# VHH binders against EKC/KEOPS complex subunit cgi121 (cgi121): the designs that were tried, part 27

Target 1, 174 residues: EKC/KEOPS complex subunit cgi121 (cgi121), of Schizosaccharomyces pombe (q9p7j3)
Amino acid sequence: MILPLFPETQVHVFVYENVSNCAAIHEQLISQNPIYDYAFLDAATILYKKQVYSAIIRALEDRRDEQMKTKTIHSEVILSLSPKTEISSAFRQFSMTKKSKNIVVVKIDSKLTEEEEFERLDKLVEGNRVEFSDEELQKLIDFKVLKKNYKLDPSTLENPLASILSSIALRGYS

## First folded at step 18 (VHH)

Design qo3 (from qn2 with A33H Y112H)
Fold by ESMFold2, last read:
Structure qo3 (fold): chain B 174 residues (1-174), chain A 123 residues (1-123)
Amino acid sequence: as target 1 above (174 residues)
Amino acid sequence: QVQLVESGGGLVQAGGSLRLSCAASGFTFSDHHMAWFRRAPGKEREFVAAIAYTGKYTFYTDSVKGRFTISRDHAKNTVSLQMNSLRPEDTAVYYCAATYAWDYYTERAYEHWGQGTRVTVSA
């Protein structure tokens, strides 16, 4: 897809459930293997499509404005999901781990169509692709994790979208 | 209390060797990547070397490749920096640091820091 403010930047987002090889993928990430240059997120932390798009937009805006805090645009997406500015905490809270079961995978600056990118990614991930949709994400979320990551109280948990998006947009200003 | 305590600094002649050590406590050492940074007089702190939490992958700034070796000992919760063929430009305070993030080169990614150990390399 193409985001209006970033017309030359192609972005793809994929969701996989029942992933059996997260430990192997994690090994490739810590080794800095360039063929794994994606943002691998734990789906237990993602409730909405807009949550992911907001983080992507924030990362792209920070890149455009020369305000990136991390080395790659994909690591910047991980940071951008967080309400805080601490990179280590953002990775701990939102990244896929060795024990993750379901993941959301983001590719920014893709030179491929969605199907071509999927073909490449499918060689790396052993799991079942599902639609990137609020319906599918809702099945994979862990609300305890969501509450902790965004400091949601009972009233906010009933209407979490605005609070989550505000946290992403306002990081560093409050 | 999280602590990173560096040791092994000192005065050494150019061409010599020095081994720095960093003892870690108060956090889960086994899931943290470790790094050494250094600050030369009047300069900003810069990345020197990192090692992934598994010990299998190491990363170095170009000026130290082939001369410095980072290693970690999971049983002792320590990380070390073997510095060979030292040059006067290696003179700095060396800091041990820890992060969960695999963004190894980025100072801001590191959540725990030691107080530093001074290395002086004389001509």
Scores: ipSAE 0.815, ipTM 0.919, lowest interface PAE 0.8, mean pLDDT 92
Fold by OpenDDE, last read:
Structure qo3 (fold): chain B 174 residues (1-174), chain A 123 residues (1-123)
Amino acid sequence: as target 1 above (174 residues)
Amino acid sequence: QVQLVESGGGLVQAGGSLRLSCAASGFTFSDHHMAWFRRAPGKEREFVAAIAYTGKYTFYTDSVKGRFTISRDHAKNTVSLQMNSLRPEDTAVYYCAATYAWDYYTERAYEHWGQGTRVTVSA
């Protein structure tokens, strides 16, 4: 997909459920294997497409403005999901772990079509691809984790999307 | 309660060796990546080496490759830096650091820092 404000940057997002090899994927990430140049997120922490897109956009804006806080655009996406400024905290909150079951995978600067990228990624992930939609994401979310990550309370839970987006947008200011 | 305490620094002649050690406490050492940074006089702090929480993967800045070796001891919650073939340009305060993120080269990624140990290499 192409984002309006970043027409030269192709982005792909994939959702996998029942992934059996998250530990193996995690091992590749900590080894810095370039084949795994994606943002691997725990689906338990993602409720909305707009949550992911907002993080992607913020990361791209930071890169454009030469204000990235992390080394890679994909790490910046992870950071951008967090209401906290600490990189380590963002990874704890949102990155895929060895124990993850369901994941959201983001590719920035893809040179491939969505289908081609999927074929490549499908060789790395042992799980079932599902549609990247709010409907599918809501099946995978852990609300306890979500509430913790964004400090949601009964009031903000009336409009979780607004609260989440505000947290992302106002990181470091709220 | 989090502490990283470096030791092993000192004065050494060029070509000599030192072994730095960092003792970690107050956090889950087993799930944190550890690193060494250094700050030379008049320069900014720079990345030296990192080791993944598993101990299986290590990373080095180019200038120390082949000379420095980072290692960790899970049982003792320590990380070490063996420095061989030391050069005057290695003179710096060396800092131990810890992070959960696999963004090894990014100083800002590290949430815990030691106070540093001074290494001086004479010509």
Scores: ipSAE 0.926, ipTM 0.955, lowest interface PAE 0.5, mean pLDDT 96
Fold by ESMFold2, fold request of step 19:
Structure qo3 (fold): chain B 174 residues (1-174), chain A 123 residues (1-123)
Amino acid sequence: as target 1 above (174 residues)
Amino acid sequence: QVQLVESGGGLVQAGGSLRLSCAASGFTFSDHHMAWFRRAPGKEREFVAAIAYTGKYTFYTDSVKGRFTISRDHAKNTVSLQMNSLRPEDTAVYYCAATYAWDYYTERAYEHWGQGTRVTVSA
């Protein structure tokens, strides 16, 4: 996919459920294996497609403006999901962990079609691909985690999407 | 209260060795990557070495490869930097740091910092 504001940048997003090898993938991430150059997110933290797209857009804007805080565009997506500016806490809150079961995987600057990128990724992830859709994401979310990560008050907040997107967009302006 | 306490700094002749140690408390050492940074007089703080929380993967700035070795001891909650073949340009305050993020080279990624230990290498 191509985002209108970034026409030279191919982005793909994949969702996997029932992933059996998150511990092995995590090992590859901490070793800095370049084959694993994706953003691996815990699906328990993602409720909306717009949540992911907003983080991708924020990361790309920061790259364009030479304001990136992290080493790679994929780590910048992880940071961009957070309402705070602390890189370490963003990784703890949003990244896939050794114990994750369902994941969202983002590839930015892909030179491949979505299906070609999927074929590469599917060799790395032992799980079942599902559609990247709000319907599927809703099945995988942990609302306790979402509420904690974005400090949501579900009893007083009519539109959690707007609160989440505002948190992503306004990070660093407080 | 989070603490990182460096020790082992001092004055050493060029070509000599020092071993820095960092004792960690007040946070979960076993899930944190550890690093050493240094600040030379008149310079910005720069990355020296990092070690993943497992102890299996190490990373070094080019100028110290082959001379410095980072290691960690999970039982003692310590990280060490063995510095051999020291040069005057290694003169700096050395800082121990900790992060959960596997963004090892990025100073901003580190959430816990020590106060530093001074290393002076004389010609």
Scores: ipSAE 0.828, ipTM 0.925, lowest interface PAE 0.7, mean pLDDT 92
Fold by ESMFold2, fold request of step 21:
Structure qo3 (fold): chain B 174 residues (1-174), chain A 123 residues (1-123)
Amino acid sequence: as target 1 above (174 residues)
Amino acid sequence: QVQLVESGGGLVQAGGSLRLSCAASGFTFSDHHMAWFRRAPGKEREFVAAIAYTGKYTFYTDSVKGRFTISRDHAKNTVSLQMNSLRPEDTAVYYCAATYAWDYYTERAYEHWGQGTRVTVSA
């Protein structure tokens, strides 16, 4: 998928449920294995496709504008999901952990079609791929975690999309 | 209260060795990657070395590879930096730091900092 503002940047997003090897993947991430150069997110923290796309867009804008805070574009996506500017907290809140069960995986700057990237990723993740859709994400979300991560009020929780997207887009201003 | 307390700094002749230690308390040491940063006189603080929370993976800035060794002791909640073949350009205040993020080289990824220990390497 090509985002209009970033015509030369191919992005793919995958969702896996019932992942059995998150501990092994985590080991590869902390070792800085380049084969695992993706953003691995805990699906319990993701409610909407637009939540992920907004974080990707924010990360790409910051890269374009030489305002990245983290080392890689994939770590920048993790930070960009957070309403806060603290990198360590963003990783703690949104990244896949050893104990995660369901994950969202983002690849930016892919030189492969979605199918080709999936073939590569499927060798790394032991789980069941599901559609990247609001319908599937809503089955995997933990609303208590979502409320805590974005500090959603009862009124905001009725329509959380706008509040979440604002947090991602306006981080550092409000 | 979170504390990182560095020790082992001092004055050393070029070519000599020094071992820095950092004692950690007030946070879950076993969940945190640890690093050493340094600030040379008149310069910005820069990355020196990091070690993953498991102790299995280490990372170094190019100028110290082969001379410095980072290690951690889970039982004592300490991180150490063995510095061999010291050079005058290694003169700096050395800071111990901790992060949950595996973004090891990025200063702002580190959420806990020590007060620093001074290392002076004479020509």
Scores: ipSAE 0.817, ipTM 0.921, lowest interface PAE 0.8, mean pLDDT 92
Fold by ESMFold2, fold request of step 19:
Structure qo3 (fold): chain B 174 residues (1-174), chain A 123 residues (1-123)
Amino acid sequence: as target 1 above (174 residues)
Amino acid sequence: QVQLVESGGGLVQAGGSLRLSCAASGFTFSDHHMAWFRRAPGKEREFVAAIAYTGKYTFYTDSVKGRFTISRDHAKNTVSLQMNSLRPEDTAVYYCAATYAWDYYTERAYEHWGQGTRVTVSA
C-alpha cells in the first residue's frame, strides 16, 4: 500500500499466527542477513492496525526530517512503537523473540506488489498468514504485555487506543 | 547495580598487541550483544567491534578488520578484544557496551557502558 503523506513509499504489513520458526528467523536477524530486511514484531504487543500504521508514519516522518535514531527504517518502526526513546528497550518490548508464536511483519520501501512480497516472505516464515485486521490482532494480543509496554491504568485498559496512539505521537516529550 | 568493568589497557609500541577484557555484572549477559567503542583524542566515540549474544556473529569497523578480534565467554560473563598489529591511530579510550538490540553499529542503541580503559600506541 501507499500512505497518502508518503506517496513514493510502498508499505506492506502481514500477520502470521502459529509461527514455528521464530528462533530461526531471530538467528537471521542477529546475523544481519539482508534477505530478512523486515520489521518482525511480536503480535502479542499489537492490538490495532492503527498502532502499526502510526509507528510506520512516525518512522517515515523521522526519516524525512533526518531524525532517525536507528540504522534502518525497519528498526525505526520498532523504536516508534515505544512511548520512550531507548532503542534497546524498544527492541525488548516489541520485536519478535525466539519464543514468539505470532508475528506482525512490516516491509517499507517495497518494490513489489503485496502478492509478490507475500511470496517472498512466505518462504521465510513457517506459519499461517491471517488478515491484517483489528479482528485478527485482538485474537493474538497479550493484554498484560500491552499494559506493561504502554503503562496503561485500569481505567483505560478496556479501550486503550487513544492512550496508545498518544504515547506513540508524544514519544520524547514525556 | 549494572557494571561493565574494562581492563587490559596500557602503553604499547606500534606493531604490538594488547588484550582488553570487560567483566559484566548486574544484567543478563546471555541475552545481550556486546561491543567495543573507542574515543580518540579530538574525536567522537566510534564503533570498533560487536559480537552477538550467541557468540556466532562478529562485526568490525573497516580500520580494525583482520587486526582485532572480539570474543565472549559465557561462563565468565566477559567480552574481550584482542588487538594485534597496533598502530598509533588506535590510541584511544576503549569502552565496553551492551545492548539487547541487533542495531550493532549505533552508539545510542547501547544501554550499558563501562568507564573505559586507555590504550596508547607509541610510534
Scores: ipSAE 0.816, ipTM 0.919, lowest interface PAE 0.8, mean pLDDT 92
Fold by OpenDDE, fold request of step 21:
Structure qo3 (fold): chain B 174 residues (1-174), chain A 123 residues (1-123)
Amino acid sequence: as target 1 above (174 residues)
Amino acid sequence: QVQLVESGGGLVQAGGSLRLSCAASGFTFSDHHMAWFRRAPGKEREFVAAIAYTGKYTFYTDSVKGRFTISRDHAKNTVSLQMNSLRPEDTAVYYCAATYAWDYYTERAYEHWGQGTRVTVSA
């Protein structure tokens, strides 16, 4: 897809459930295998499409403004998901782990169609692709983790999306 | 309390060798990537080497490739930097650092830092 604010940047987001090889994928990530040039997120930490898009947009803005805090745009996406400024914390909070079961995979700067990118990614991920939708994400979320990551309380839980987006947007400002 | 304590620094002649060691405590060493950074006089701190938490993957800045070797000992919660064929330009305060993120080259990614150990390489 193309984001309105970044018409020259093609972005794809994929959701996989019941992934059996997260440990293997993680190994490739820590090895810095360029074939795995994606943002691999733990789906347990993602509740909304807009959460992901917000992070992507922020990462792209950071890149545009030459203000990236991380080395890669995909790492910046991970950072951008976090209400915390610490990169290590962001990875701990949102990145796919060896123990992850469900994942959200983000590709930025894709030169392929969504289907082509999927075919490429599908060779790396052993799991079931599901629709990138709030409905599907809601099935995969760990609310305990979500609440922890964004410090959600009974008040903010009345509108979790607003709270999450605010947290993302205001990172480093509170 | 998080603690990274470097040791092994000192004065060495060009062409010589030093082995730096960093003892880690107060955090989960086994799931953190470890790295060495250095700050030369009048320069900014720069990445030197990193090792993944598994110990299987290592990364080096170009200027030290083939000369420096980073390793870690999970049993002892230590990370080491074997520095061979030292050059005057290697003179710096060397810092041990730890991160959960696999953003190895990014200084900001590292959440824990040691106090540093001084390495001086004379011509």
Scores: ipSAE 0.927, ipTM 0.956, lowest interface PAE 0.5, mean pLDDT 96

Design qo3 (from qn2 with A33H Y112H)
Fold by OpenDDE, fold request of step 19:
Structure qo3 (fold): chain B 174 residues (1-174), chain A 123 residues (1-123)
Amino acid sequence: as target 1 above (174 residues)
Amino acid sequence: QVQLVESGGGLVQAGGSLRLSCAASGFTFSDHHMAWFRRAPGKEREFVAAIAYTGKYTFYTDSVKGRFTISRDHAKNTVSLQMNSLRPEDTAVYYCAATYAWDYYTERAYEHWGQGTRVTVSA
């Protein structure tokens, strides 16, 4: 996928459910294995495609403006999902854990087609790929976690997408 | 209350050794990555070493590789930095830090910091 604002940057997003080896994946991430150069998100924290896209765009904007807060673009995506400015908090909120069951995987700066990237990633993830869609994401979301992460209340829950996007876009502006 | 308390700093001659220790409390030590940073006089704070929460993986800045060793003791909630073959350029205040994120080299990633311990290496 090519984002209009970043035509030179190819992005791929994959969703996996019932992943059996999240602990192993997590181990590779903390070991800094370059083969696992993706943003591995806990699907329980993701409700909308636009949520992911907004985080990706923000991360890319930060990179463009040489204002990345993290070491890697993928870590920046994780940070960009969070309404908080603290990197550690963002990882705690949105990154996959050893106990994750379903994950969203983001690849930035891919040189491969979506199918080729999938073939590569499929060697790392032991789970079932599902469509990256709002329909599939809403099956995997934990609303308790979502509400906590974005401090959603009865008012903002009337339009959670708007609230989430605002939180992402206005991070650091309180 | 979160607390990181460094110890072991002091004056040492070039070629000497020091062992820094950091005692952690007030947070879940077992799921936090630990690191040492240092700030030399007139310089910005820089990454020195990190150790994953499992203790299985360690990371070092190039200038200390082969000389420094980071380790952790889960039973005691401590992280240590064995510094051998010390050089004058190692002179700095050394800080212990903790993070949940595996962004080890990023200072901003660390949410807990100690007050630091001074290491002075004389020529």
Scores: ipSAE 0.927, ipTM 0.956, lowest interface PAE 0.5, mean pLDDT 96
Fold by ESMFold2, last read:
Structure qo3 (fold): chain B 174 residues (1-174), chain A 123 residues (1-123)
Amino acid sequence: as target 1 above (174 residues)
Amino acid sequence: QVQLVESGGGLVQAGGSLRLSCAASGFTFSDHHMAWFRRAPGKEREFVAAIAYTGKYTFYTDSVKGRFTISRDHAKNTVSLQMNSLRPEDTAVYYCAATYAWDYYTERAYEHWGQGTRVTVSA
């Protein structure tokens, strides 16, 4: 897929449920294995496709503007999901952990078609691919985690999407 | 309550060795990656070395590779930096730091910091 704002950047997003090897994947991430150069997100933190797209766009805007805070575009996606600017906290809140069961995987700057990238990724992830859709994401979300991560409460907007997207787009502004 | 306390700094002649230690408390040491940064006189703080929370993976800035060794002791909640073949250019305040993020080289990724220990390497 090509985002209209970034016509030369190919992005793919995959969703896996019932992943059995998150601990092994995590080991590869902390070792800096370049084969695992994706953003691995915990699906329990993702409710909307637009949540992921907004984080990707924010990361790409920061790269374009030479304002990236993290080492890679994929780590920048993890940071960009957070309403705050603290990198360590963003990783703790949004990244896949050793105990995760369902994940969202983002590849930016892909040179492959979606199916080709899937074939590569499927060798790394032991789980069931499902559609990247709001319907599937809603089945995997943990609403307690979502509310905590974005500080959603009864006094906020009834539509959490707008609050979440604003947090991503406006992070770092007062 | 979070503390990182460095020790082992001092004055040493070029070519000598020094071992820095960092005692950690008040956070979950076992899930944090640890690093050493340094600030030389008149310069910005820079990355020196990092070690993953498992102890299995280490990372070094080029200028210290082969001379410095980072290690951690899970039982004692400590991180050490063995510095061999020291050069005057290694003169700096050395800081211990901790992060959950596996973004090892990025100073901003580190959420806990020590106050630093001074290392002076003389000709």
Scores: ipSAE 0.815, ipTM 0.918, lowest interface PAE 0.7, mean pLDDT 92
Fold by OpenDDE, fold request of step 21:
Structure qo3 (fold): chain B 174 residues (1-174), chain A 123 residues (1-123)
Amino acid sequence: as target 1 above (174 residues)
Amino acid sequence: QVQLVESGGGLVQAGGSLRLSCAASGFTFSDHHMAWFRRAPGKEREFVAAIAYTGKYTFYTDSVKGRFTISRDHAKNTVSLQMNSLRPEDTAVYYCAATYAWDYYTERAYEHWGQGTRVTVSA
């Protein structure tokens, strides 16, 4: 996928459910294995496609402006999902954990087609790929976690997308 | 209350050794990656070494590879930095830090910091 604002950057997003090897994947991430150069997100924290894309766009903008807060673009995506400025907190809130069962995987700067990237990633993830859609994400979300991460209340829950996007866009602004 | 308390700093001659220790409390030590940073006079704070929360993986800045060793003790909630073959350019205040993020080299990633311990290496 090519984002209109970043035509030179190819992005792929994949969703997996019933992943059995999240602990193993996590181990590779903390070891800094370059083969696992993705943003691995806990699907329980993701409700909308636009949530993911907004984080990706923000990360890309930060990179464009040479204002990345993290070392890698994928870590920047994780940070960009968070309404908080603290990197450690963002990872705690949104990154895949050893206990995760469903995940969203983001690849930025891919040199492969979506299908080729999938084939590569499928060797790393032991789970079932599902469509990257609001419908599928809605099945995987933990609303308690979502509400906590974005401090959603009864008023903001009337339009969760707007609230989430605002939180992402206005991170660091008070 | 979160605390990281460094110890072991001091004056040492070039070629000498020091062992820094950091005692952690007030957070889940076993769930955090630990690191050492240092700030030399007139310079910005820089990454020195990190160790994953499992203790299985370590990371070092190039200038200390082969000379410094980071380790952790989960039973004691401590992280240590064995510094051998010290050089004058190693002179700095050394800080212990903790993070949940596997962004080891990024100073901003670390949410907990110690007050630092001074290491002075004389020529």
Scores: ipSAE 0.926, ipTM 0.955, lowest interface PAE 0.5, mean pLDDT 96
Fold by OpenDDE, look of step 18:
Structure qo3 (fold): chain B 174 residues (1-174), chain A 123 residues (1-123)
Amino acid sequence: as target 1 above (174 residues)
Amino acid sequence: QVQLVESGGGLVQAGGSLRLSCAASGFTFSDHHMAWFRRAPGKEREFVAAIAYTGKYTFYTDSVKGRFTISRDHAKNTVSLQMNSLRPEDTAVYYCAATYAWDYYTERAYEHWGQGTRVTVSA
């Protein structure tokens, strides 16, 4: 997939449910295995496609502007999901954990087609791929976690998208 | 109350050794990656070494590879830095830091910091 604002950057997003090897994946991430050069997100924290895209765009903008706060674009995506500026907090809030069951996987700067990337990723993730859609994400979300991560209140829970996007866009501006 | 308390710094001659220790409290040590940073006189703070929360993986800046060893003790909630073959350029205040993120080399990724311990290596 190509984002309109970043036509030279190919992005792929995959959603997996019932992942049995998140602990193993997490081990590879903390080992800094380059084969696992993705942003692995806990699906329990993701409600909308636009949430993911907004974070990706924010990360890409940071990179473009040479303002990345993290070492890698994928870590920047994780940071970009958070309304907080603290990297550690962002990882705690949004990154896949060894206890995760459902995940969203983001690949930035892919040189492969979506299908090719899927084939590669499928070797790493032991779970069921589902469609990257709001419908599927809605099935995986933990609203308690979502509310906590974005400090949603009853007035914003009816349509949390605007609040989420604002939090992402305005990170560091509060 | 979060605390990281470094110890073990001091004056040592070039070629000598020191062992720094950092005692952690006030947070879940077992799920945090630990690191050592240092700030030399007139320089910015720089990454020295990190160890994953599992203790299985360690990372080092190039200039200390083969000379420094980072380790952690989960039972004692401590992280240590064994520094061998010390050089004058290793002179710095050494800081212990903790993070949940595996962005080990990024200073700002670390949410907890110690006050530092001074290491001086004489020629």
Scores: ipSAE 0.918, ipTM 0.951, lowest interface PAE 0.5, mean pLDDT 96
Fold by ESMFold2, last read:
Structure qo3 (fold): chain B 174 residues (1-174), chain A 123 residues (1-123)
Amino acid sequence: as target 1 above (174 residues)
Amino acid sequence: QVQLVESGGGLVQAGGSLRLSCAASGFTFSDHHMAWFRRAPGKEREFVAAIAYTGKYTFYTDSVKGRFTISRDHAKNTVSLQMNSLRPEDTAVYYCAATYAWDYYTERAYEHWGQGTRVTVSA
């Protein structure tokens, strides 16, 4: 979903499959290399485009309202995917790890076109870009992980979208 | 049972040194970043130093750079803070903390906390 209050905020989302250098990217993240200022998410945790957009919107709303809990807008996206308020747990559950195979990469506040940002990102990620679409995401999801992360019961696993989006939107921060 | 147990605090003269140690148990030390925070009397708890789970990257608040050194020992599951050239302003309770998140400066990112060890630096 698009919120009209963010018209000047450029956001790009990329999906890569068969990524061979997640360990190297992870090393750059823990070293705080500013070239890697993106949200690198494990695609095994992402089923829907709306899941990612809802987390982005929540992060931007919290920034607007001076309610961010994490250091950067990209780390805030990671937290915003979680139904819980624990930052450490959100990173463990949703971030790309050294062993990830497929990733979703988010850039907020980009000064570049999508093509220009892709060219920069493609120098960092050794993998194959695929379309950011529900069709591609469903090929990469791990439903066991999704169920665990969002505490989905049998009645919601057939159509989990509303439950997931509610978790993102209603999480209490203080 | 998660535990972080700090030790090595005490009274020292300005210009002196202390080495704090923190023993960790009950969680996977090898995948956690470690940090020291401190709380001076009447002030909020503030970040002092952090070290990435690999031991390769360290981060410091400006007021301690060049004086304090954080290190970790994966074999002993400990993190240490070597504090040199101590000043009265360093007087505080020092807390060991652990997180999986590489958001090192953010107090709320830390999921495990010790009970603290007091350091008093006299003029």
Scores: ipSAE 0.828, ipTM 0.924, lowest interface PAE 0.7, mean pLDDT 92
Fold by OpenDDE, fold request of step 19:
Structure qo3 (fold): chain B 174 residues (1-174), chain A 123 residues (1-123)
Amino acid sequence: as target 1 above (174 residues)
Amino acid sequence: QVQLVESGGGLVQAGGSLRLSCAASGFTFSDHHMAWFRRAPGKEREFVAAIAYTGKYTFYTDSVKGRFTISRDHAKNTVSLQMNSLRPEDTAVYYCAATYAWDYYTERAYEHWGQGTRVTVSA
């Protein structure tokens, strides 16, 4: 997939449910295995495609402007999901954990087609791929976690997408 | 209250050794990656070493590889830095830090910091 604002950057997003080896994947991440150069997100924290895209765009903008706060573009995506500026908080809020069951996987700067990237990733993830859609994400979301992460209240819950996108876009400004 | 308390700093001759220790309290030590940073006189703080929360993986800046060893003790909630073959350029205040994120080399990733312990290596 190509983002209109970043036509030279190929991005792929995959959703897996019922993943059995999140602990093993997490071990590879903390070991800094380059084969696992993805952003692994807990699907329980993701409600909309636009939420993911917004974070990706923000990360890419940070890179473009040489303002990345993290070491890698994928870590920057994780940070970009958070309304908080603290990297550790962002990871705690949105990154896949050893206990995760459903995940969203983001690849930035892919040199492969979506299918080729899937074949590569499918060797690493033991789970069922589902469509990257709002419909599928809504099945996996934990609203308690979502509300906590973005401090959603009855007022902001009337339009949660707007609130989430605002939080992502205005991190550090409010 | 979160606390990271460094100890073990001091004056040492070039070629000598020191062992720094950091005692952690007030947070879940077992799920935090630990690191040492240092700030030399007139320089910015720089990454020295990190150890994953499992203790299985360690990471070092190039200038200390083969000389420094980071370790942790889960029973005592401590992280240590064994510094061998010390050089004058190792002179700095050494800081212990903790993070939940596996972004080990990024200073800003660390949410807890000690006050530091001074290491002086004489020529």
Scores: ipSAE 0.926, ipTM 0.956, lowest interface PAE 0.5, mean pLDDT 96

